# VH-VL binders against Protein mesh, part 9

Target 1, 209 residues: Protein mesh, of Bombyx mori (Silk moth) (h9jiq1r811to1019)
Amino acid sequence: GVAGIFGDPHIVTFDDLQYTFNGKGEYVLVRVDHSQLKLDVQGRFEQVPRNIHGAVNATHLTSVVAASNNSQTIEVRLRPQHAQWRYRLDVFANGKRVYFDRTALRVQYFPGVTVYQPMYVLNQSEIVVMFSSGAGLEVVENRGFMTARVYLPWTFMNQTRGLFGNWSLDVNDDFTRPDGTLASVDLNNFQSAHRDFAQHWQLTDREQR

## First folded at step 6 (VH-VL)

Design s8 (from s4 with light chain Y96L; framework fv_satralizumab)
Fold by ESMFold2-Fast, scan of step 6:
Structure s8 (fold): chain C 209 residues (1-209), chain A 121 residues (1-121), chain B 107 residues (1-107)
Amino acid sequence: as target 1 above (209 residues)
Amino acid sequence: QVQLQESGPGLVKPSETLSLTCAVSGYSISSDYYWSWVRQPPGEGLEWIGSIYYSGETYYNPSLQGRVTISRDNSKNTLYLQMNSLRAEDTAVYYCARDSYDSSGYSFDYWGEGTLVTVSS
Amino acid sequence: DIQMTQSPSSLSASVGDSVTITCQASQSIDNYLNWYQQKPGKAPELLIYDASNLETGVPSRFSGSGSGTDFTFTISSLEAEDAATYYCQQYDNWPLTFGQGTKVEIE
């Protein structure tokens, strides 16, 4: 299964539920608490910078931090929006910057995780993160907007928590809060999605990776 | 070993068009990176003029956009700079440089020797 | 445009001295800053990239630090061959901009 977050931001859960989210700060995108399978993927959202004609009140994804079974923590971070014409993703492993040799294989190996930088395509930056647990993370930047997709094998089904839903094959329970309760969300009201569901997955300073 | 070598006229009259070339050896300009022009007026600092990406797309300093064209010839492994409507203030040493990048950042890692262009009547 | 201001504009020091040059950006540029050395009649040469990373082949006496708006470049033990003008350069925002330069002279 696949779940993701896209530019403005839209979230598509593992059960294919789609909703709009404009929270600010750090949030749990997906977490797996199974005894033998561990996964934590967190996203940071910041206000969209004002353009030359002003900006709508909105946020965008600026960083994704992920870790799985016995792996190093990988962060993929967006460079500033106004550097539009350049490669705009930075990668960190346990807080230290990762460098890719573009003349050789664009692959870096770390305990429990492999990071791949696909060949640069004009106006698009991309990083692929592959965990030994089978979990995958794809981060793409296009026109200054960052998107992220999480790919999970079926062994993670019905074990996920967070903004990407619980992957139960039933969209009706995707708005499950950290305490296990179901949020009543009006999908035609993005404030409802944030107030009643998404803000409950916001991380405190202590919980951020 | 990457080497860049600029060439062009030493003197240009006001209102004329400047044409410079930059011959690159040791690396193919069509393989990767941005390839850039930077100038330095006598006794002053450095000013970025513009860059061409290995795919052919160009980017210019807004202060000079409309006067500058950067191009390349992949078969000759050569970069070109054209600047029109020259003024005395355009007198400078003109450098070509490779704008190298990786996931950590961007930098001008190789520079040509520079070519002095004097704009005088 | 992001304006880069270096301080001092020039300095004179003796071999063996530690010298520090500062660079201030008109707005936050995170760590997206490079330092170049330019000797008279020569092209600039990259010394430090991404605020604190030493370029391959550059002596360890050169170092950089800082983030946001305030950056420093240090030569821990000045040598005669270090007489040059040093430039900071930001790559956070387009257009790319350089500081005005700091001339280092040996006494």
Scores: ipSAE 0.014, ipTM 0.503, lowest interface PAE 7.6, mean pLDDT 83

Design s9 (from s0 with heavy chain N59Y; framework fv_satralizumab)
Fold by ESMFold2-Fast, scan of step 6:
Order: sequence, then C-alpha cells, then structure tokens
Structure s9 (fold): chain C 209 residues (1-209), chain A 120 residues (1-120), chain B 107 residues (1-107)
Amino acid sequence: as target 1 above (209 residues)
Amino acid sequence: QVQLQESGPGLVKPSETLSLTCAVSGYSISSDYYWSWVRQPPGEGLEWIGFIYYSGETYYNPSLQGRVTISRDNSKNTLYLQMNSLRAEDTAVYYCARDSYYTGYSFDYWGEGTLVTVSS
Amino acid sequence: DIQMTQSPSSLSASVGDSVTITCQASQSIDNYLNWYQQKPGKAPELLIYDASNLETGVPSRFSGSGSGTDFTFTISSLEAEDAATYYCQQYDNWPYTFGQGTKVEIE
C-alpha cells in the first residue's frame, strides 16, 4: 500500500481517505511497530511565505525524516526557496548532508537504507529512500512544493498509525488518535480534521528525529 | 587541487568601471558548482556580491543590482566581475570563491584576493 | 535580507581555554548556517557547514551547534594558531549574509 502527502497539503491515507491538512510543526506521518517492521516517518510543516501577487496563509511540507528497523535516519529537506535553484531537495543521514552529483554517485548506501537521486527531470527534484525492511519513501519537489509518499508491503496492513491512517481497509477508523480513540471529523471543515485529529499526532521537540 | 587567482587594476577612479578576473585551475568551471564573488572593505566584514552557476545563470546581491555583472569564459576557465559607477566605498579586497551546494552553500575554495582602491 | 549578529565582537583568551561565540539570525534559518575562520592577511577558510558538520581537514577542536535563530561555535582547547576573526554565514535565502565577525585574540 501507499499513502502520501501532496503540496497544499492534502493527505491520502493507506485506506484512500483524502483530507486537507494545515498543521504547523512536526507530525507523525506513519508509525509501524511490528516484529518484522519498525518504521517512523515524520513530517515538518511550515507557513507558506507571502508573495506580492497574493498572500497564502497555508502550510507546506518542508522536511520528511524516516528510519526503519534500526537503520540510519534519513531526512529529505526542501532547500531554501528563491529564484533559480536548480535542485531543491537536500538529504541528511544522521544529521550529515548526503552528497549526490550528476554522475554514478546518485546512489548512496547506509546501514539499513539506500538513498537514490533519479536523473534530473525538467524543474522537478526527486529522492527515493529504500529501507532494507521493505518500506519505501519517495519525495518529489515541483515548483517549491514538496510531496511525499510512503510505500509498505501488504503484510503490514492494519499495522500503521499516524496521519496516514491505520490501513484497516475501512476509512471510518483512519482518524484514530495516538491513544486509540476515534476522532469525529467533518471532511467539509478542514479545521475539524486538524483540531480533532491531526494535532494529536504533533511531536514534541524531544520526539523529533 | 582547485586553485583560484584574482587579478585586477589595483587603483580605479570614482565613476569608472571595475573589471576583475579570476583564473581557475584544477577544476572546470563548466562542470558544476556556483562561482561567487565576495568583497571585504579594509578592517570590515564580508559582503557577498553574487554568483554565476556552471550553466550560466547569475544572481546578484540586491544592494549591488544594476551595477554588477558576473560572467565566465569556459574555454579559458576564467570568471569575471564588472562593477559600474565605482565609489570610494567600493574600496575592498575582492575574492572569487567556489560556492558548494554540497557543503551548505558554503565557500570551500577561495582565491587569495585582490585589493581594489577607488580613489581620485 | 536576513541579518546575522555575532556575540561577542571580540574576545581574548589563553591557549588551552574553551572559547564560545554565538550567532543570531533575524529570522529562522533552520540549520542553514556556515562558519569561517579568517587569519590576518588571508582569505577566509570554511570550518563548519550546515550548523554542525566539520569540513574535511578541519581540526576536531572546532564544533558548531544550534538551529532556528540561535547558533553556537566552540573551540574546545584554544591553540595559538586560532587567533583569527570568525564569521557565521546563512544560506537560507539569497542574498547570503555574514555576521559582523568575532575577533579571537590570544593572551
């Protein structure tokens, strides 16, 4: 299965539930705590900068941090936004910047994880993170907006928790808070999704990777 | 390894145009990196002037925009800085530097600097 | 432009001392900060990038930390050759901006 967060940002859960997200700060996108797979994927959301042709009071994804089965922690970070940056995603492994270039060094190997930078495509930056556990993370930047997808083997159905839902094949329980209670969410009111569900998955500074 | 060497006129009169060159050896300027100019007035701090990317795109510090042009000659492996309408306050040591986006958009190799004095 | 303010502007210390200087950004720059050393009569030299990463060939006595708006640079055991001016530089946005510098003098 696949779940993701798309610029502006919209979340699609493993059960294909779609909802709007406008939280600020660091959040649990997905956690798995199973005997064969432990996974923690966190996202950072910051306020979209204003511009002279229209103010936007929304948030956008600026960083994704992931680790699985005692792997090295990988962070994919949106590069500072200004005109004429050619490649706009930076990668860090346990806090140290990962070097990629246009040659054969587009693949980097770390304990428990492989990071790949696909060939440059017109105005699009992409990083693929492949954990030895079988979990995958794909991060794409297009025109300053960062998108992330998490790919999990079907054997971990009903083992996920976080903003990406519990992958139960039933959308009605995707708004499960960390304490196991179900949030009552009005999908026509984006404030409801954040207030009643998403904010409960917000991380404290001590929990951030 | 990589080596940068600036050269220039030394003394320039107010209102004239400054022309500086930076000869690069040990690395092809058309292969990668941003290539920047940074200046330092005597006894003062560092001021970033602007860059040229290996593919030819440029960006200039807004405080100097309209007065500065950065260019390159790939066949000579050389960078250029031109600054118009010079004033006494443009007196500084001018450095060229490689701007590495692999190490925090930092300047990992610098030339030795060339002093430009703007005086009548 | 993002303003970078260093503290102190100058300090004097003895060989073997631990020295700490700080750098404050006028707005959050995450960890997009570099530190340079400039010895008298020479070009600056990169010491630390991305707030805390030691550049290749730089002695381990130099370290950096911090994120957001507050950053720290430390020399754990000062050597005579460390007499220099130290600069922080942000790359969160263009134009790149430098702190005003901290002059470290050996007693």
Scores: ipSAE 0.007, ipTM 0.471, lowest interface PAE 10.6, mean pLDDT 84

